VH-VL binders against Large ribosomal subunit protein bL20c (rpl20). Designs and how they scored, part 8

Target 1, 123 residues: Large ribosomal subunit protein bL20c (rpl20), of Euglena gracilis (p07133)
Amino acid sequence: TRIKNNGISKKKRKRKISKMKGWVGGHSKLFRTGNQQLMKARHYAFYDRKKKKNLNKTLWITRINGGLKYYLTINEKYNIFVSFLRKTKTYVNKKLLSEINVRDSKSFSHLSKPIMKSTGINL

## First folded at step 24 (VH-VL)

Design y5 (from w1 with heavy chain S101D, light chain Y31W)
Fold by OpenDDE, last read:
Parts: structure tokens; sequence; C-alpha cells
Structure y5 (fold): chain C 123 residues (1-123), chain A 120 residues (1-120), chain B 106 residues (1-106)
């Protein structure tokens, strides 16, 4: 028995049209035109999320490096620091490290000093 | 443990389509993007596209000219890559890979790979 | 798209040798990654952020570089280092990989 998918198709179309609300002219009223814009919007949204991730990563690294420099007087030893953390399977991430430095600098110092000492770096 | 398990090898005729699956386990499926990469025999790695399982948003390498379709099923924590209008040049091992989290955004881990052979 | 050119495409070296692999980008990038791939296996994350080592990576490995030029170095090659190494950029879509460098042990 053949099952028609017209109902499902219509529902999908309606859902897409609902996302076009607020757009100007035919972009909010015409499915084809609006759908093209919707596709672009989704693409850019995805792309922008990636950019934001990269920006955040840059910020985190900057904060970590800043902390290392300020408290340990070590310049550009981020790679050694994070490599050691990965090696020891420490359950921290860059975001957390950066936030610790910003919110509680003393804690960052207490955390980072023994780690860096363990790497063999003279502090 | 984070694992990606892919579907088995496929043999396809030119002009047909193939759909490779990648089942994720050991982590929250919707929290990480899934990447697809292929490797022709004896060749390098080529990025096909990606999906955000949370939103369903996708990105593709323009090289595939719309032939690739990446989807994700949240209920089964499975990502899919479908490639249509297959050509002999599409013969390759296809990998899924998870994009990293707040530590880093590189591809880790990778699936075991799925060999797709396109031959007449 | 950003093109990544690796040099050399292949090399043979003896145990204990210093090995250097380069990756050149067609434009400046900020996020360079390296992967190790052994025959018949999927690539493994190896070096991130150009110079940071993943867990399990021996200390004889190092990475350096910025802008358009990046380098992976093995200070003393070991038998288990036999593999193909790939660089990857994460700055822009499409993500791209270098052509790979096959390291063979003499």
Amino acid sequence: as target 1 above (123 residues)
Amino acid sequence: QVQLVQSGAEVKKPGSSVKVSCKASGYTFTSYEMEWVRQAPGQGLEWIGAIDPKTGDTAYNQKFEGRATITADKSTSTAYMELSSLRSEDTAVYYCAREGDYWDYWFDPWGQGTLVTVSS
Amino acid sequence: QIQLTQSPSSLSASVGDRVTITCSASSSISWMYWYQQKPGKAPKAWIYDASSLESGVPSRFSGSGSGTDYTLTISSLQPEDFATYYCQQYDNWPYTFGGGTKVEIK
C-alpha cells in the first residue's frame, strides 16, 4: 500500500515558514525565497559559532599565559604547562584554567606553581 | 570511554549512493560536533563536512557539490554521511571524528573507518 | 581554501636520528594540529596548538611555528614512530590537511 507523504511535507514546510517570521517582503511569505535565506542563515550561524569558539580559545590561552607570566615569571610556556596537564590526565580544560586565573588568581598561582615545577622548569 | 563505531565496508556501483553510519558512545552526543573525513587509498586526508547534532546545522566541503548529506539522530547518538552519484574517485576510507571540547577543537577520537569501494 | 604543504612527502631515517617535518600554509593560520597515522589505522591526535603534546605522546616529539610555517620534530627517532604525519588547520572551512609525511625507519 502506497503511503502519501503530503502531510509530513506540509508540516515541514510550515515549520520552515515559521522561522522566516520577521523577514522583509517575500522572504517571509514565499517559501522558496525564504528557504534560501534560511539556509544561508543557518550556514552563517554555524560558521559564526566556530569563530566564537576560536575567539574564546584565544582568550583562554591569553589568560593562561598571562597568569603564568605574572605569577611564575615564565614567558610563553603555555605549551609545557598544558602538555603536562594532558600527560597527567588532569580533569581541567582551558576554559576552567582561564576562569580560575580571572576569578581567583591566588588559586591559579597555587595550582600552576607545582605543575610547572614538576616539568623541571626552574622557578 | 569515548568511542565512535562506524558501519561496515560497502561496495557500490557508479551512480549509486552510500550511507555510512557512526555511532557515538561515552559522551553527550549533542554536545560535540561530528566531522567526516575521507582518505583515498595511499592518499591524504580530505574533509567532507560537519554537523552540529544539537542544531542539525551542517557544513560541507564545496568539492562535493551537494553530493554529500550529513545527518544526525539524537535518539540513537548516530551520525550519518550519505554520498550520492558515486564515482570511482570516491573509493576511500571514510572516517567520522568528534570535534574537541573546551580543551581543544581538534578531531578526537576517530571512528575505525569505513571502506567504500566504487567499481563497475 | 587554505592549502597546507608538507615537506618532505616521505623520509627514511635511522633510530636515534633527528627528524623534522614542515608544514607551510598558503595564508596565516592560528590553529595548527598534527596527527599521527599508522597503516590501516585511523589518525590519532598528536600535537595541538602547534606545540602542545597530547597525552601519550613521547617527549621526543615537539612542535613549533606560527603564521604560515610550522614544524614537527622528533629529537630521537624510535621504531614505534614509524607512521605518516599530517598537519591540519582549524582556522577556516573547509578544514584542510597537509599531504602527509611518511616516516620510514631504516
Scores: ipSAE 0.807, ipTM 0.913, lowest interface PAE 0.6, mean pLDDT 93
Fold by OpenDDE, fold request of step 25:
Structure y5 (fold): chain C 123 residues (1-123), chain A 120 residues (1-120), chain B 106 residues (1-106)
Amino acid sequence: as target 1 above (123 residues)
Amino acid sequence: QVQLVQSGAEVKKPGSSVKVSCKASGYTFTSYEMEWVRQAPGQGLEWIGAIDPKTGDTAYNQKFEGRATITADKSTSTAYMELSSLRSEDTAVYYCAREGDYWDYWFDPWGQGTLVTVSS
Amino acid sequence: QIQLTQSPSSLSASVGDRVTITCSASSSISWMYWYQQKPGKAPKAWIYDASSLESGVPSRFSGSGSGTDYTLTISSLQPEDFATYYCQQYDNWPYTFGGGTKVEIK
């Protein structure tokens, strides 16, 4: 006994076509043509997200360093800081760290001071 | 615990296709991109492609574009990598790996690997 | 596409030796990662952001570098350090790995 999948196929097609709305000419009307463009669009979107992630990472690190400069005067203060956090199993991501520094510098200082104790680095 | 469990070893003939699965557990499947990397015997690591399980968006190494298809099933938290038109050179251990989050974006953890052997 | 060249491809060393592995990029990059892989096992995240050690990585490991040149150093090689090390860039699509450096026992 065979079960037809026409309904599922139509739904999948409809979903894709809906994403093609607004495209010019056959790209919005022709499934094959539109689907090719959709695939490309997804690839570029994926790539652009990666770029954005890298930009964000750069921003976060910049913000973190901006906070650390008040507590650590040595080079590689970022690496020391993040290594310390990892060592102490402080599960705070870079985004959150950057936000803490920007929005609550006092809290950030509480995170930074223990590093001074551990490394023997003074202000 | 975060874990990736891959399907078992495969033996395929040239020209055929193989589909490797990677079941994720211990984390929100849709919150992390899944990467696929292969390693030929005695060789280095080669990036194949990736998928964002949330959106379904994919990216591929140009070398495999058109031949590799990466998909994800949200309901089962499973990612798939299908490679068609297999060649002997495709003999390798295939890995899935989770891309890191807001701490870092490197690959962690990795699946145990799936050996795909292509032979006549 | 960014090419990563590791050197050497393999090296033999003794326990206690200082080991240095280099990874050169065809263009300037900001995000270099290192992985450790033992035979029959998947790679493990080892060093991120060029010089930061992953949790569980011994302090004898260190990373340095910027721009196009990066290095992984083991100050005193231990028996458990015999493995293959890979560098990876995460700057541009497609993401690429170095060719790997196998650290073998002398």
Scores: ipSAE 0.676, ipTM 0.875, lowest interface PAE 1.0, mean pLDDT 91
Fold by ESMFold2, last read:
Structure y5 (fold): chain C 123 residues (1-123), chain A 120 residues (1-120), chain B 106 residues (1-106)
Amino acid sequence: as target 1 above (123 residues)
Amino acid sequence: QVQLVQSGAEVKKPGSSVKVSCKASGYTFTSYEMEWVRQAPGQGLEWIGAIDPKTGDTAYNQKFEGRATITADKSTSTAYMELSSLRSEDTAVYYCAREGDYWDYWFDPWGQGTLVTVSS
Amino acid sequence: QIQLTQSPSSLSASVGDRVTITCSASSSISWMYWYQQKPGKAPKAWIYDASSLESGVPSRFSGSGSGTDYTLTISSLQPEDFATYYCQQYDNWPYTFGGGTKVEIK
């Protein structure tokens, strides 16, 4: 909320860019060390993206199970539901299914009921 | 048909380097991460590292950090893994594998494997 | 890093036998996967998310487990099932594999 914090953040961003330019365009030793620091930063970003994908998958499963319990009265049958989707080649994005449940519960039940019915699972 | 085709077998001396290639076809190369795994003769599987071909970002098993270099060439849809300072313990079949999509995070498909033999 | 211990390291069984392979993790995990490997071939995706069969995997295969203890079961062993099976965790880098379980013919 304070203007001073915004100004400090802007100044730090400009200094970082300037330092990288110096390392890239400077002497060979400075260039090599700057390049290695940039590669390490990209390495940690990649690692964090992977962890985010795992966390997102957990969130997707929780949302799908929540929808299954609420609309289908089925106790945590996520793996059966997904397995049937794969067998029938009815590919839908797991992320989209979980987001539909959060935002539009009627649409989630409409998508899932025919699939669960064909597996013999009661709504 | 999604396919990964690796370079041929290599025989190397200790202290040298090897670079294994993995040419991808049948899918958008930059949309999936590429993984490298090795298997010593009669042994289990060991993960070496990964690359995001779109960004060039890599990650390595700490056992190989400093010796392994994974790269990708978007223009030829080819990933590379170079292992330096080879030792006899590095004798193994080296595999590339594509990391799965939204439903699965396992490796599918795998390349056919490249035997690297390190001997004096 | 998460260690996966498979048991047994090998087993001999007859066609028609029920076979159970275990995989124990050194800490609790959420994502366990199984691969089948035939001699001279690359591993092949087999069971995902601990219990879901990959396309084309026969229904005699099943997987179960959670936390640290996971199993792969073949209800009635067939000749084409003689292979080495590996478990894998995807929770944390480095990705790690079990030591493998070789299923061989009596």
Scores: ipSAE 0.019, ipTM 0.599, lowest interface PAE 6.6, mean pLDDT 75
Fold by OpenDDE, last read:
Structure y5 (fold): chain C 123 residues (1-123), chain A 120 residues (1-120), chain B 106 residues (1-106)
Amino acid sequence: as target 1 above (123 residues)
Amino acid sequence: QVQLVQSGAEVKKPGSSVKVSCKASGYTFTSYEMEWVRQAPGQGLEWIGAIDPKTGDTAYNQKFEGRATITADKSTSTAYMELSSLRSEDTAVYYCAREGDYWDYWFDPWGQGTLVTVSS
Amino acid sequence: QIQLTQSPSSLSASVGDRVTITCSASSSISWMYWYQQKPGKAPKAWIYDASSLESGVPSRFSGSGSGTDYTLTISSLQPEDFATYYCQQYDNWPYTFGGGTKVEIK
């Protein structure tokens, strides 16, 4: 026996319409028109989230490098630092590392010094 | 352990559709984007598209011109890639791959791959 | 889309050799990744942020580069290193890969 999904379809439509609230004219009232705009909006939202992630990543790397340079006088050794962390399975993400440097510089120094020493780099 | 397990090999006729599944385990499914990449025999890697399982948002390589549909089921932690209007050129190993987290956004890990063969 | 061109497409080398693979982008990128793939297996994340090594990757591997030109180097090739290597950019959709470089035994 075939199962109808009209109830599910109505719910899906209603959810989409609710997301169109606040749009001008037919874009908030007409499903087809509004849905087209919604699709575009979702696409750009997804894309912009990716861009924002990359921007944040750039910032975090800059902060980590800055910390390494400032506290350890080591220039351009970010790759060695993070590679070692990965190797030792110390999975502190870049965001957290950058935040430690910004909010607790002493802790960042205490963390980074032994790590860099372990890589064989002379401090 | 983070793991992606894909569905088995498929043999399809031209003009038909194939739907490959990718079951994720060992991590929060909705916290990571899922990518789909294919590799034709003896060829390189080609990005198909991606999905954010949390929002359901998707992105596609324009090359597929709407033939690819990527979906995700949060309840089963499974991502799907459906490719319609299959042609011989679509013969390839299809991979799902998790996009990285706050450490990095590379693809890791990868599923074991699903061979899709399109032949008359 | 951003096109990535790897060079060479294939190379033959002996154990102990220094191997260099290049990846050139059609436009400037910020996020370059490298993957290692062995026959019949899925690619494995190998190098991230152009020069950082993933866990399990031997120190004989290194990456460098910026802008449009990137390089993967193996200082002393080992038997387990024979594989195909791919570069990948993460800057813009569509994500794109290089054509791959197959490192074979001479």
Scores: ipSAE 0.809, ipTM 0.914, lowest interface PAE 0.6, mean pLDDT 93
Fold by OpenDDE, fold request of step 25:
Structure y5 (fold): chain C 123 residues (1-123), chain A 120 residues (1-120), chain B 106 residues (1-106)
Amino acid sequence: as target 1 above (123 residues)
Amino acid sequence: QVQLVQSGAEVKKPGSSVKVSCKASGYTFTSYEMEWVRQAPGQGLEWIGAIDPKTGDTAYNQKFEGRATITADKSTSTAYMELSSLRSEDTAVYYCAREGDYWDYWFDPWGQGTLVTVSS
Amino acid sequence: QIQLTQSPSSLSASVGDRVTITCSASSSISWMYWYQQKPGKAPKAWIYDASSLESGVPSRFSGSGSGTDYTLTISSLQPEDFATYYCQQYDNWPYTFGGGTKVEIK
């Protein structure tokens, strides 16, 4: 017995049309035109999320460096620090490192102080 | 252990389509974006596109002019890359790769690769 | 599209040699990555954020650079280092890779 997918297709179409509400002219009324705009919107949304990730990464690195300034006087503090952590099998991601520094500087110092011994660099 | 396992090698005729699968394991599939990269024999790496399995949002390299379609099945933790209107120039090893998270946003790990050969 | 140009495309070196690979971007980038690829294998993450070594990467490897110019250096080439190295930018779509640098045994 052949099963038709008309019901499912209509439902999917309606869901897409509902997302077109508020758009101007044919973009809210015409499925094809609106769907094209939806695709673009989703693309840019996706792209913007990527940009946001990069911004967050920059922020995290800045925060980490802000904490490391008390232990390292050279440039590339972040790279030295994270390489050190990985070398010592201390697996803490950038976000968490940033948060530790901001929320608990003492704990961050415990992570950072060993780098002074390893590199011979300190304030 | 995080692993990406891809489907087997394909031999296709020009003008046909190929669909490569990438099954993810060892991590939450919807928490990471999946990337597709290809490498022609003896050549470099070329980014094809990406998908956010959580939202279904996709991005493509414009070079493929809409020939590539990337999808994801959350229920099976599998990503797919379909390439239509195949040409001889599409002969390559196709890789899926997970985009990194808060560690870093590079591609890690990679699938083992799927050789797609387009020949008349 | 950001174009990445690696130099050289290939080089022959001996064990113990110092090897330097450069990657030049057509525009300034913030996120540079390096991958190592051996024949018949998928690329492996090697250096992230220009200078940070991935876990398991020997200390003889180093990365440097900013803006448009980046460098991967092997202080003393070892047998297991013979491979092709690729740089990659993560700043903008489309993501792009360098053409690769094949490090071959002399």
Scores: ipSAE 0.707, ipTM 0.889, lowest interface PAE 0.7, mean pLDDT 91

Design y5 (from w1 with heavy chain S101D, light chain Y31W)
Fold by ESMFold2, fold request of step 25:
Structure y5 (fold): chain C 123 residues (1-123), chain A 120 residues (1-120), chain B 106 residues (1-106)
Amino acid sequence: as target 1 above (123 residues)
Amino acid sequence: QVQLVQSGAEVKKPGSSVKVSCKASGYTFTSYEMEWVRQAPGQGLEWIGAIDPKTGDTAYNQKFEGRATITADKSTSTAYMELSSLRSEDTAVYYCAREGDYWDYWFDPWGQGTLVTVSS
Amino acid sequence: QIQLTQSPSSLSASVGDRVTITCSASSSISWMYWYQQKPGKAPKAWIYDASSLESGVPSRFSGSGSGTDYTLTISSLQPEDFATYYCQQYDNWPYTFGGGTKVEIK
């Protein structure tokens, strides 16, 4: 079938021409330009990973504060809560605590109440 | 215990280079980013740059771009900072510091510091 | 680059005094950090997330602030609190520190 073969040939030509566009500037110039773009991309990727960590931290703090406010009627006292977690040697990481709040609000309340009682904060 | 142990003090001539090492122990080296900071005598703190030891990716304060090179060796759990074309203004204590865990992005712990003196 | 301006650059105070150190950022930031540094030693993490005390930091220390304006307060100064305190922003590269506030004996 004549039409089918023509379509395949056009795809091969488009693929080859696309590769040739990358070589128009020559080996040395393309290589140097590619290296500069790679270095910029690695720098931005590193920066973006740090920004993602900061954004995740903000989200987790917001979730913990929401849990304190909603379940324990404590208005956004994350910093006090975390400081007393450290003082009572309750070493539950902040990521796990925020996930428990989202997935199991009763478990969040049961884990949080003894700590908040030791802080003197009304529950 | 988590420790960062830096190489010893160095005395250098202007125009030369210095390479400070920072050996990490007590934690998984590739799980935490490493930062470099300097402090000139009687002055404040200045961030030089950072490395992600897992990927080798680096970032630099523009002030040091082109002169500072930060590397890491996974096999020895050691980070390095090399500063080239030294000037007398580069006389300072150079610190490595571990970037904190995934929640708390601060510098903890710090190395003991490495005094680099640049004089003719 | 985000500039951090600490005030005062130094202060003299007596044991028992209440002291307040300010740090102003040139643009809004999410996470202010404070370090304590004693002569000949590396800085120590002191206050994180603007107001949370690192472990082992006495309760006489407190931090507050949001946006561009942050403070570190010592409610009753003790002899071991004489040091230089630095604020740091972590929002954008280059990471920057305040110029420091040296707390000295009057």
Scores: ipSAE 0.062, ipTM 0.612, lowest interface PAE 5.2, mean pLDDT 76
Fold by OpenDDE, last read:
Structure y5 (fold): chain C 123 residues (1-123), chain A 120 residues (1-120), chain B 106 residues (1-106)
Amino acid sequence: as target 1 above (123 residues)
Amino acid sequence: QVQLVQSGAEVKKPGSSVKVSCKASGYTFTSYEMEWVRQAPGQGLEWIGAIDPKTGDTAYNQKFEGRATITADKSTSTAYMELSSLRSEDTAVYYCAREGDYWDYWFDPWGQGTLVTVSS
Amino acid sequence: QIQLTQSPSSLSASVGDRVTITCSASSSISWMYWYQQKPGKAPKAWIYDASSLESGVPSRFSGSGSGTDYTLTISSLQPEDFATYYCQQYDNWPYTFGGGTKVEIK
């Protein structure tokens, strides 16, 4: 005897319909139409999150480079700086580095100077 | 240690479907996107799609025209890739790979790969 | 989609040789990555942001480039460097890889 999953299906449908609330016309009332819109919305949301990640990364790199230039008078040495950090397995990421530079410039300088010296760069 | 462990090799007939699993460990599963990439024998790498395990949102390479379905189970920290209407050209090693975090967004680490052979 | 063309597809070199691999994009990109793959193994992250080295990557490796043209260089080839190298772009979906460059022993 086959057991039907009508109850589960109804719950799934209800969950999707609840996400359509506030949409105009048939997009909030008709499941098929609303579901199509929901799929598009999710796709764009995912895509936009990716774009935001790239924007953030650009910002972080800019801030790190800016810090290196301003405090150490070293231009375009981001790759050396971060490569060294990866090599030493330092528990610092790009976001944190950029935030340190913005919120506490002295700390960034104190952090970056010994690192860059360790790479053989003359400061 | 961050690890991705994939299911074993599969042999399938043309027209059938295959579902490959990727179990993640050593990190918060919902904090990272999971990518799927395949590599035909002696060939290069091809991106299939991705999933955000937190939201369930997915993205696919249009080349597969809806044949690929990527899912994630939060309770088991496992991602799945199902490919339907299999063809001989689908014979390849299929990889799952984690997208990076706030350091970078490249694929790291990779699963060990799952060989899927499609033959009549 | 953005196409990545690697050159050469394969090369034979000797230990100590300088090796240069190029990756050309069909359109300008901002995020280029390089992976190293050995036979029977999954690819390994190697170079990120075009010129930054991952942990464990020897200093004889370097990356450069911007826009549409990128290069991976090995200053002095070592026995453990024989492998296939792939470039990858992270700018747009679908993510794409180069065709790969197999570095073989001469």
Scores: ipSAE 0.807, ipTM 0.914, lowest interface PAE 0.6, mean pLDDT 93

